VH-VL binders against q8ixk2r445to577. Designs and how they scored, part 29

Target 1, 133 residues: q8ixk2r445to577
Amino acid sequence: FFGMLQNKGLTDYCFDYNPPDENQIVGHQVILYLCHGMGQNQFFEYTSQKEIRYNTHQPEGCIAVEAGMDTLIMHLCEETAPENQKFILQEDGSLFHEQSKKCVQAARKESSDSFVPLLRDCTNSDHQKWFFK

## First folded at step 13 (VH-VL)

Design q143
Fold by ESMFold2, fold request of step 16:
Structure q143 (fold): chain C 133 residues (1-133), chain A 120 residues (1-120), chain B 112 residues (1-112)
Amino acid sequence: as target 1 above (133 residues)
Amino acid sequence: QVQLVQSGAEVKKPGASVKVSCKASGYTFTDYYMHWVRQAPGQGLEWMGYISPNTGNAKYHQNFQDRVTMTRDTSISTAYMELSRLRSDDTAVYYCARVRYSGTYPFDYWGQGTTVTVSS
Amino acid sequence: DIVMSQSPSSLSASVGDRVTITCQSSQSVLYNYNNKNYLAWYQQKPGKSPKLLIYWASTRESGVPDRFSGSGSGTDFTLTISSLQPEDFATYYCQQYYSFRTFGQGTKLEIK
């Protein structure tokens, strides 16, 4: 799959990555932003290695969650996907993080205009449902 | 045997456009990103950008952002680079080069190069 | 852009000599999470396309002779040719691939 990764519950919001310096893409948090497709900040690829890839950089970025954290952070992709970069996009639309056994949920960051994806205990909430468009 | 075969030499006037092709064989076209690199006479190598053969999306170096377009046709395993509003300092050999579709590797195979000459 | 500076710009040597070429990046190309340096070396002969010699700073590409070796980390890198052969007279480029791609300006190795 390739495209904009959209949330069902937070309507018209997509994964977005816009680091301040395109030459330093590692270590910044993925956010949610209104889906628009008018840049390259919202194009992600879901791969057979269970990666969510950010393809506007070479080497590609891969979304990771570091041990003990709940935030989705950009790392570099590697030849064999590290365990913290593996996500399963389920038939019901849930996005399951294998290492932590948690699901990605859309949330509003307190005292911020930002919406962000965060790891939470898996539920049937529409805020945990994702699809490519 | 991996092979990247580029289109022939071009002579252009300032203000014109040039479109260079790069036909791939001997491997699965979608397994490797295609990059473009140029080399002015007597000068070093200058990276221009890349295209994903799977998706057709491309990213360009800022020096070329408003003048370059990279495309591909997966049915004939061919990538294209078009440079518009040519000027004399665009005279160079233009190479296509592949990167494994993980982005973690340098260029392992290069096309033979296409000489583009821009003169009044 | 990560700027890559090579030294020297040109070098004259004899068959059998040991030669070193250095490359310095404007910022580290070491990825802290895997401790790998995203740096490559290429050889280019006149009228020919570049050929990959070394990647990950020190890993020799398949089919490249043992006399070629790479070393260094972070911002400072060296290509060494331990005993020059006639076919080694060429221009050599370093390249970072940590953030997009940039090349050094090249080092022309000429026969003395």
Scores: ipSAE 0.502, ipTM 0.837, lowest interface PAE 2.4, mean pLDDT 90
Fold by OpenDDE, last read:
Structure q143 (fold): chain C 133 residues (1-133), chain A 120 residues (1-120), chain B 112 residues (1-112)
Amino acid sequence: as target 1 above (133 residues)
Amino acid sequence: QVQLVQSGAEVKKPGASVKVSCKASGYTFTDYYMHWVRQAPGQGLEWMGYISPNTGNAKYHQNFQDRVTMTRDTSISTAYMELSRLRSDDTAVYYCARVRYSGTYPFDYWGQGTTVTVSS
Amino acid sequence: DIVMSQSPSSLSASVGDRVTITCQSSQSVLYNYNNKNYLAWYQQKPGKSPKLLIYWASTRESGVPDRFSGSGSGTDFTLTISSLQPEDFATYYCQQYYSFRTFGQGTKLEIK
């Protein structure tokens, strides 16, 4: 699966990554932004290695969850995917992070009008359902 | 064995376009990224960009962003690099090069190169 | 771009000599999460495509003779040929692949 990764509950919002420096993509947070289909900052790929890859960079970026965090942070993809980069996109649309055993939820950023994907306890909320468009 | 076979030499006028092909064999074409590198006569190597044969997504170096287009035909395992509005300083050997493990490694296989000459 | 600077641009040596080429990157190409340096070395002979010699800064590509070795970390790297052979006279390039791809300007190794 590849393309825009869109949330079901938060209508018309997609995974978005736009680092301030294209030569330093590691360590920044993945956010949610209106799906616009322009540029390459909303192009992602879900692979058989259970990675969500940011294809606008080489090496590809892979979304990871760092210890003690609930945010999605960009790392580099590796030959062998580390455990903190493994996600399961379920048939019901839920995006499950294996290591934390939590689901990715579209959420409003604290004290902001912006939105971000966050790890939360898994529920049946549409805000935890995702699909590629 | 893995092979990258490029199209033949090209001679173009300034302002014209050139499209170089790179046919891959010996491996699953869509599993690897294809990059393009050029080398002007007597000069070093210059990276131009890459394409994902699987998705078709491409990214170009800013020096070529408005003039280069990278495409692929998965049915014949062939990558293409088209450079438009050619100038004399585009005279170079153009290489396609494969990257291991979906972009995480350097260039392990190279095409034989395609000489593009731009002259009035 | 991450700028790669090689030194020297050219050098002359004799068969049997120990040769050292250096490469410096404008920023670190060390990925802190796996402690790998995204740095490669290539050899190119006239009229031929480049050939991969070293990757991950110090790992030899299959088929590369033991006399070739790579070292370094972060921003400073070295390619060493312990005992130069006649077939080693060529141009060598370092390349970072931490962020996209950029090459050093090359080092031409000529017969003394």
Scores: ipSAE 0.916, ipTM 0.957, lowest interface PAE 0.5, mean pLDDT 96
Fold by OpenDDE, last read:
Structure q143 (fold): chain C 133 residues (1-133), chain A 120 residues (1-120), chain B 112 residues (1-112)
Amino acid sequence: as target 1 above (133 residues)
Amino acid sequence: QVQLVQSGAEVKKPGASVKVSCKASGYTFTDYYMHWVRQAPGQGLEWMGYISPNTGNAKYHQNFQDRVTMTRDTSISTAYMELSRLRSDDTAVYYCARVRYSGTYPFDYWGQGTTVTVSS
Amino acid sequence: DIVMSQSPSSLSASVGDRVTITCQSSQSVLYNYNNKNYLAWYQQKPGKSPKLLIYWASTRESGVPDRFSGSGSGTDFTLTISSLQPEDFATYYCQQYYSFRTFGQGTKLEIK
């Protein structure tokens, strides 16, 4: 699966990554932004290694969850995917993070009008459902 | 064994376009990225960009952003690099090169190179 | 771009000599999460495509003789040929692959 990763509940919002320096993509947070289909900053790939890859960079970026955090941070992909980079995109659209045993939810950023994907307890909310388009 | 076989030499006039092909064999084409590198006569190596054969997503060096197009045909395991609005300083040998492990490694296999000559 | 500065641009040596080529990156190519340096060395002979020699700064590619070794970390790297052989006269390039790909300007190793 590849393309824009769109949220079902938060209509017309997609995963978005646009680091301030394209030569330093590690450590920045993945956000949600209106799906526009024009840029490479919204192009992601879900792989058989259970990675969510940002392949507009080489090496590819892989979304990771750092210890004690509930945000999605960009790391580099590796030959063997680290445990904190493994996600399961289930048939019902839920995006499950294996290590934390939580689901990715579209949420409003604290003290902001912007949106971000955050790890939350798994529910049946459409805000935890995702699909590629 | 892994092989990358490129198309033959090209002679073009300034302003024209050239499309170089790179046929891959001996491995699963869609599992690896294909990069392009060129080398002007007597000069060093210059990275141009890459394409994901699986997704078709490509990224180019800024120096070529508006002139280069990288594509692929998965049915024949072939990558293409088209360079437009050619000028004399585009005269070079153009290489396709594979990277290991979906972009995390350096170039392990190279094509034999395609000489492109741009002259009036 | 991460700029790779290679030194020297050229050198002359004799068979049996110890040869050292250096490469400096404008920013670190060390990935702190796996402690690997995304740095490679290539050998290129006239009329041929480059050949991978070293990757991860110090790991020899399969089939590469033991006389070739790579060292360094962060921004400073070195390729060493312990005892130069006739087939080693060529041009050598360092390359970072931490962010996209950039090459050093090359080092031409010629017979003295």
Scores: ipSAE 0.914, ipTM 0.956, lowest interface PAE 0.5, mean pLDDT 96
Fold by OpenDDE, last read:
Structure q143 (fold): chain C 133 residues (1-133), chain A 120 residues (1-120), chain B 112 residues (1-112)
Amino acid sequence: as target 1 above (133 residues)
Amino acid sequence: QVQLVQSGAEVKKPGASVKVSCKASGYTFTDYYMHWVRQAPGQGLEWMGYISPNTGNAKYHQNFQDRVTMTRDTSISTAYMELSRLRSDDTAVYYCARVRYSGTYPFDYWGQGTTVTVSS
Amino acid sequence: DIVMSQSPSSLSASVGDRVTITCQSSQSVLYNYNNKNYLAWYQQKPGKSPKLLIYWASTRESGVPDRFSGSGSGTDFTLTISSLQPEDFATYYCQQYYSFRTFGQGTKLEIK
């Protein structure tokens, strides 16, 4: 699966990554933004290795969850995917992070009017449902 | 026996376009990225961009962003690089080179190169 | 872009000589999460495509003679040919692949 990764509950919002420096994509947070399909900030790929890859960079970026965090941070993909980069996009649309055993949920950023994907306890909320478009 | 076989030499006028092909064999085409690098006569290597044969997603160096288009035909394991609005300083040997799918590796195999000459 | 500064641009040497080529990146090409340096070295002979010699800064590509070695980390890297052979006279390029791809300007190794 590849393309825009859109949330079901938070209508018309997609995974978005736009680092301030394209030559340093590591360490920044993946956010949610209105799905627009312009540029390549919203192009992602879910692979058989359970990675969510940011194809707009070489090496590809891979979404990771760092220890103790609930945010999705961009790392570099590796030949062998580290455990913190493994996700399961389930048939029901839930995006499950294996290491944390939590689900990716579209959420409002604290003290902000912006939105971000965050790890939360898995529920049946549409805000935890994702699909590629 | 991995091979990248590129199309033949091209001679173009300024303002024209050139489309170079790179046919891959000996490996699964969609499992590797295809990059393009050019080399002007007597000069060094210049990275142009890449394409994911799997997704078709491409990224170009800013120096070529408005003039280059990289595509692929997975059915024939062929990558294409089209450069438009050619000028004399586009005269160079153009190479395709593969990279592991995730882009984590350098160029392990190269095409033989395609000479593109731009002259009035 | 990550700028790669290669030195020297050219040098002359004799068969049997020890040769060292250096490469400096404008920013670190070390990925701290895996401790790998995204740095490669290529050899190119006239009229031929470049050939990969070294990757991950110090790993030799298959088939590359052990007289070729790479070292360095972060921003400073070195390619060493311990004892030049006749077939080693060529142009060498360093390349970072930490962020997209950029090459050093090349080092032409000529026979003295």
Scores: ipSAE 0.916, ipTM 0.956, lowest interface PAE 0.5, mean pLDDT 96
Fold by ESMFold2, last read:
Structure q143 (fold): chain C 133 residues (1-133), chain A 120 residues (1-120), chain B 112 residues (1-112)
Amino acid sequence: as target 1 above (133 residues)
Amino acid sequence: QVQLVQSGAEVKKPGASVKVSCKASGYTFTDYYMHWVRQAPGQGLEWMGYISPNTGNAKYHQNFQDRVTMTRDTSISTAYMELSRLRSDDTAVYYCARVRYSGTYPFDYWGQGTTVTVSS
Amino acid sequence: DIVMSQSPSSLSASVGDRVTITCQSSQSVLYNYNNKNYLAWYQQKPGKSPKLLIYWASTRESGVPDRFSGSGSGTDFTLTISSLQPEDFATYYCQQYYSFRTFGQGTKLEIK
């Protein structure tokens, strides 16, 4: 799959990546933003290695969750996908992070009107359902 | 064996456009990114951008952002680079070069190069 | 862009000599999570396209002779040819691929 990764519950919000420095794409947090398709910030690829790839930049970015964290951050992709970069997009729309055994949920950032994807215990919430557009 | 075969030399006037082709063989075309690099006479190598043949997504170096378009036709395993509003300093050899889709690598195979000459 | 600076711009040497070409990046090209330096070396002969010699700073591409070696980390890198052969007279480029792709200006290696 390739396109904008949209949340079912937080209507019209998509995964978005906009690092402040084009020469340093590693280590910044993935956010949710209104789906717009401009500037290529919202185009991701879900691969056969179960990666969520940001292919608009070279080197390729892959979404990861570091040990003990719940935030989705950008790492570089590797030939064999590291375990912390593996997500299963299930038929019910849930996005399951294999290593942590948690699901990606649309959440409001603390003390902010901003939204971010975070790992949470898996539920049936529409805020944990995702699809490509 | 892997081959990248580019279209022939071009002579263009300032203000025109050029479209260079790069036909791939000997591998699965959609498993590799295609990059474009140019080399002006007597000068070094300048990276221009890339395209994913699998998705069609492309990204360009800022120096070419408003003048270059990279496309592909997966049915004939061919990538294209079009440079518009040509100037005399666009005279160069233009190369295609591939990169493995997984794990960010350097260029392992290059096309033979296409000479583009811009003259009034 | 990460700027790559090569030294020297040209070098004269004899068959059998040991030569060293250096390359410096304006920012580190070491990816700390896998401890790899995203740096490559290419050889280009007149009228030909470049040929990959070394990647990840020190890994030889298949078919590249043992006399070619790469070293360095972070921002400072070296290509060494331990005993020059007649076919080694060419222009050599370093390239970073940590953030897009940037080439050094090249080092022309000529027969003395």
Scores: ipSAE 0.514, ipTM 0.835, lowest interface PAE 2.2, mean pLDDT 90

Design q143
Fold by ESMFold2, last read:
Structure q143 (fold): chain C 133 residues (1-133), chain A 120 residues (1-120), chain B 112 residues (1-112)
Amino acid sequence: as target 1 above (133 residues)
Amino acid sequence: QVQLVQSGAEVKKPGASVKVSCKASGYTFTDYYMHWVRQAPGQGLEWMGYISPNTGNAKYHQNFQDRVTMTRDTSISTAYMELSRLRSDDTAVYYCARVRYSGTYPFDYWGQGTTVTVSS
Amino acid sequence: DIVMSQSPSSLSASVGDRVTITCQSSQSVLYNYNNKNYLAWYQQKPGKSPKLLIYWASTRESGVPDRFSGSGSGTDFTLTISSLQPEDFATYYCQQYYSFRTFGQGTKLEIK
């Protein structure tokens, strides 16, 4: 799959990656922003290696969750996907992180009007359901 | 046998456009990203951008952002680079070059180059 | 852009000589998570397309003779040709591929 990765429950919000320096994409957090498709910040690819790839950089960025953390952070993709970069987009739309055994949920950032994807215990919430458009 | 075969030399006037093709053979076209690099006479190599043959998504260097379009036709394993509003300093050899799907390697195969001459 | 600076811009040498070419990047191209330097070296003969010699700073591409070697880490890199052969007279480029692609300006290796 390739496109904008949209949340079902948080209507019209998509994965978005906007690093402060286009020449250094590693280590910044993935956010949720209104789906717009402008500037290529919202284009991601889900691969057969179970990666969520950021397509506007070469080498490609791959979303990772570092051990003990719940935030989605950009790493570089590798020829063999590291375990912390493996996600399963399930038939019900849930986005499961294999290593942590948790699901990606659209969440409101504490005391803020902004939103981010975070790992949470898996539920049937529409805020844990994702699809490409 | 891997081959990247580019279209023939072009002579253009300032203000025109040129579209260079790069036909791939000997490998699965969609397993590799296609990049474009140019080399002005007597100068070094200048990266222009790339396209994903799978998705059609492309990224261009800032210097070309408003004049270049990269496309592909997966049914004939061909990538294209179109440069518009040509200037005399766009005179160069234009190369296509591939990058393995992982993006962990540099360019392993290059096209033969297409000479574009922009003159009055 | 990550700027790549090569030295020297040209040099003249004889068959059998040992030569070194250096390349400096404006920021580190070492990816700490896998400890690889995203740095390559290419050879380009007049009228021909570039040919990959070295990647990850020190790994020879398949079919590249042992006389070519790469070294360095972070921001400082060296290509060494231990005993020049007639076919080695060419222009050499370093390239970073840590963030997009940037080439050094090239080093022209000429026969004395």
Scores: ipSAE 0.444, ipTM 0.817, lowest interface PAE 2.9, mean pLDDT 90
Fold by ESMFold2, look of step 13:
Structure q143 (fold): chain C 133 residues (1-133), chain A 120 residues (1-120), chain B 112 residues (1-112)
Amino acid sequence: as target 1 above (133 residues)
Amino acid sequence: QVQLVQSGAEVKKPGASVKVSCKASGYTFTDYYMHWVRQAPGQGLEWMGYISPNTGNAKYHQNFQDRVTMTRDTSISTAYMELSRLRSDDTAVYYCARVRYSGTYPFDYWGQGTTVTVSS
Amino acid sequence: DIVMSQSPSSLSASVGDRVTITCQSSQSVLYNYNNKNYLAWYQQKPGKSPKLLIYWASTRESGVPDRFSGSGSGTDFTLTISSLQPEDFATYYCQQYYSFRTFGQGTKLEIK
């Protein structure tokens, strides 16, 4: 799969990555933003290694969740996908993080009109359902 | 036997466009990114950008952003670089070079180069 | 862009000499999560395409003679030719590939 990764429950919001410096992509948080398809900030690839790749960089960025954290941050992809970069996109649209055994949920950032993807206990909520557009 | 075979030399006038091809063989074309690098006479290597052959997504260095287009045709394992609004300082040898997997390695194979001469 | 600075720009040496070429990056090219330096060295002979010599700062590409070695980490890197041979006349480039690709300006090695 390649395209914009959209949330079912938070209508018309997509994964978005806009690092402050394109030469410093490691360690910043992935956000949710209105789907627009411009500027290449919203194009991701889901790979056979269970990676969610940000391919607007070389080396590619891969979404990771560091141990004990619930935020999705950018790492560099590696030859063999590290365990913290493996996600399963289930047939029902849930996005399961293998290492933590949690699901990706669209969430409102505290005291803000902004939205972010976060790990939460898996539910059947449409806010935990994702698809490529 | 990995090979990257580029199209032949081109002579162009300022304001024209050039499209260089790079035909890949000896490997799975869609497993590797294709990058383009140029070298002006007597000068060093200058990275221009890349294309993903399986998605068609491309990213260009800012110096070429408004003049370069990189494309590919997976059915014939061929990548293309088109540079428009040519100037005399675009005179250079243009190389294609591949990058394996996620982009975690440098260029292991290069095309033979395509000389583009831009003269009034 | 991550700027790569090579030194020297040119040098002359005799067969059998030990030659060193240095390369500095404007920011670290060490990826802390895998502890690898995303730094390569290429050799280019006149009229030919560049050839990969070293990647990951110190890993020799297949078929590259043992006299070529790479060292360094973070921002400072060195290519060493331990015993210069006549066929080593070429221009040498470092390249970072931590964030896109940037080349040093090159070092022209002339054999006396």
Scores: ipSAE 0.597, ipTM 0.863, lowest interface PAE 1.8, mean pLDDT 91
Fold by OpenDDE, fold request of step 16:
Structure q143 (fold): chain C 133 residues (1-133), chain A 120 residues (1-120), chain B 112 residues (1-112)
Amino acid sequence: as target 1 above (133 residues)
Amino acid sequence: QVQLVQSGAEVKKPGASVKVSCKASGYTFTDYYMHWVRQAPGQGLEWMGYISPNTGNAKYHQNFQDRVTMTRDTSISTAYMELSRLRSDDTAVYYCARVRYSGTYPFDYWGQGTTVTVSS
Amino acid sequence: DIVMSQSPSSLSASVGDRVTITCQSSQSVLYNYNNKNYLAWYQQKPGKSPKLLIYWASTRESGVPDRFSGSGSGTDFTLTISSLQPEDFATYYCQQYYSFRTFGQGTKLEIK
């Protein structure tokens, strides 16, 4: 699966990554932004290795969850995917992070009008449902 | 064995376009990224961009952003690089190159190169 | 772009000599999460495509003689040929693949 990764509950919002420096894509947070498909900031791929890849860079970026955090941070993809980069996109649309055993939820950023994907306890909320468009 | 076989030499006039092909064999075409590199006579290697054969998504170096188009035909395991509005300084050998492990490694296999000559 | 600077641009040596080529990157190509340096070395002979020699700064590609070795980390790297052989006279390039791809300007190794 590839393209825009869109949230079901937070309608018209997609995964978005726009690092301040394209030559340093590691360490910044993935956000949610209105789906527009312009450029390559909203192009992602879910692979058989259970990675969510940012293909607009070489090496590809892979979304990771760092220890003790609930945010999605961009790392580099590796030959063997680290455990903190493994996600399961389930048939019901839920996006499950294997290591934390939590689900990716569209949420409002604290003290902001912006939105971000955060790890939360898994529920049946549409805000935890995702699909490629 | 892995092989990248490119199309033959091209001679073009300034302002014209050239489309170079790179046919891959010996591996699953869609599992790896294809990059393009050129080398002007007596000069070094210059990276042009890459394409994902799986998704068709491509990204180009800014020096070529407005003139280059990279495409692929998965049915025949072939990548294409088209360069438009050619000028004399585009004269070079153009290489396709495979990146090991879907983009995380350097170029492990190269095409034989395609000589493109631009002259009035 | 990450700029790669090689030194020297050219050098002459004899068979049996120890040869060293250096490469410096404008920013670190070390990925701190896996401690790997995204740095490669290539060999190119006239009229031929480049050939991969070293990757991850110090790992030899399959089939590459052990007289070739790579070292360094962060921004400073070195390719060493311990005992130069006749077939080693060629042009060598370093390349970073930490962010897209950029090459050094090359080092032409000629016979003295």
Scores: ipSAE 0.915, ipTM 0.957, lowest interface PAE 0.5, mean pLDDT 96

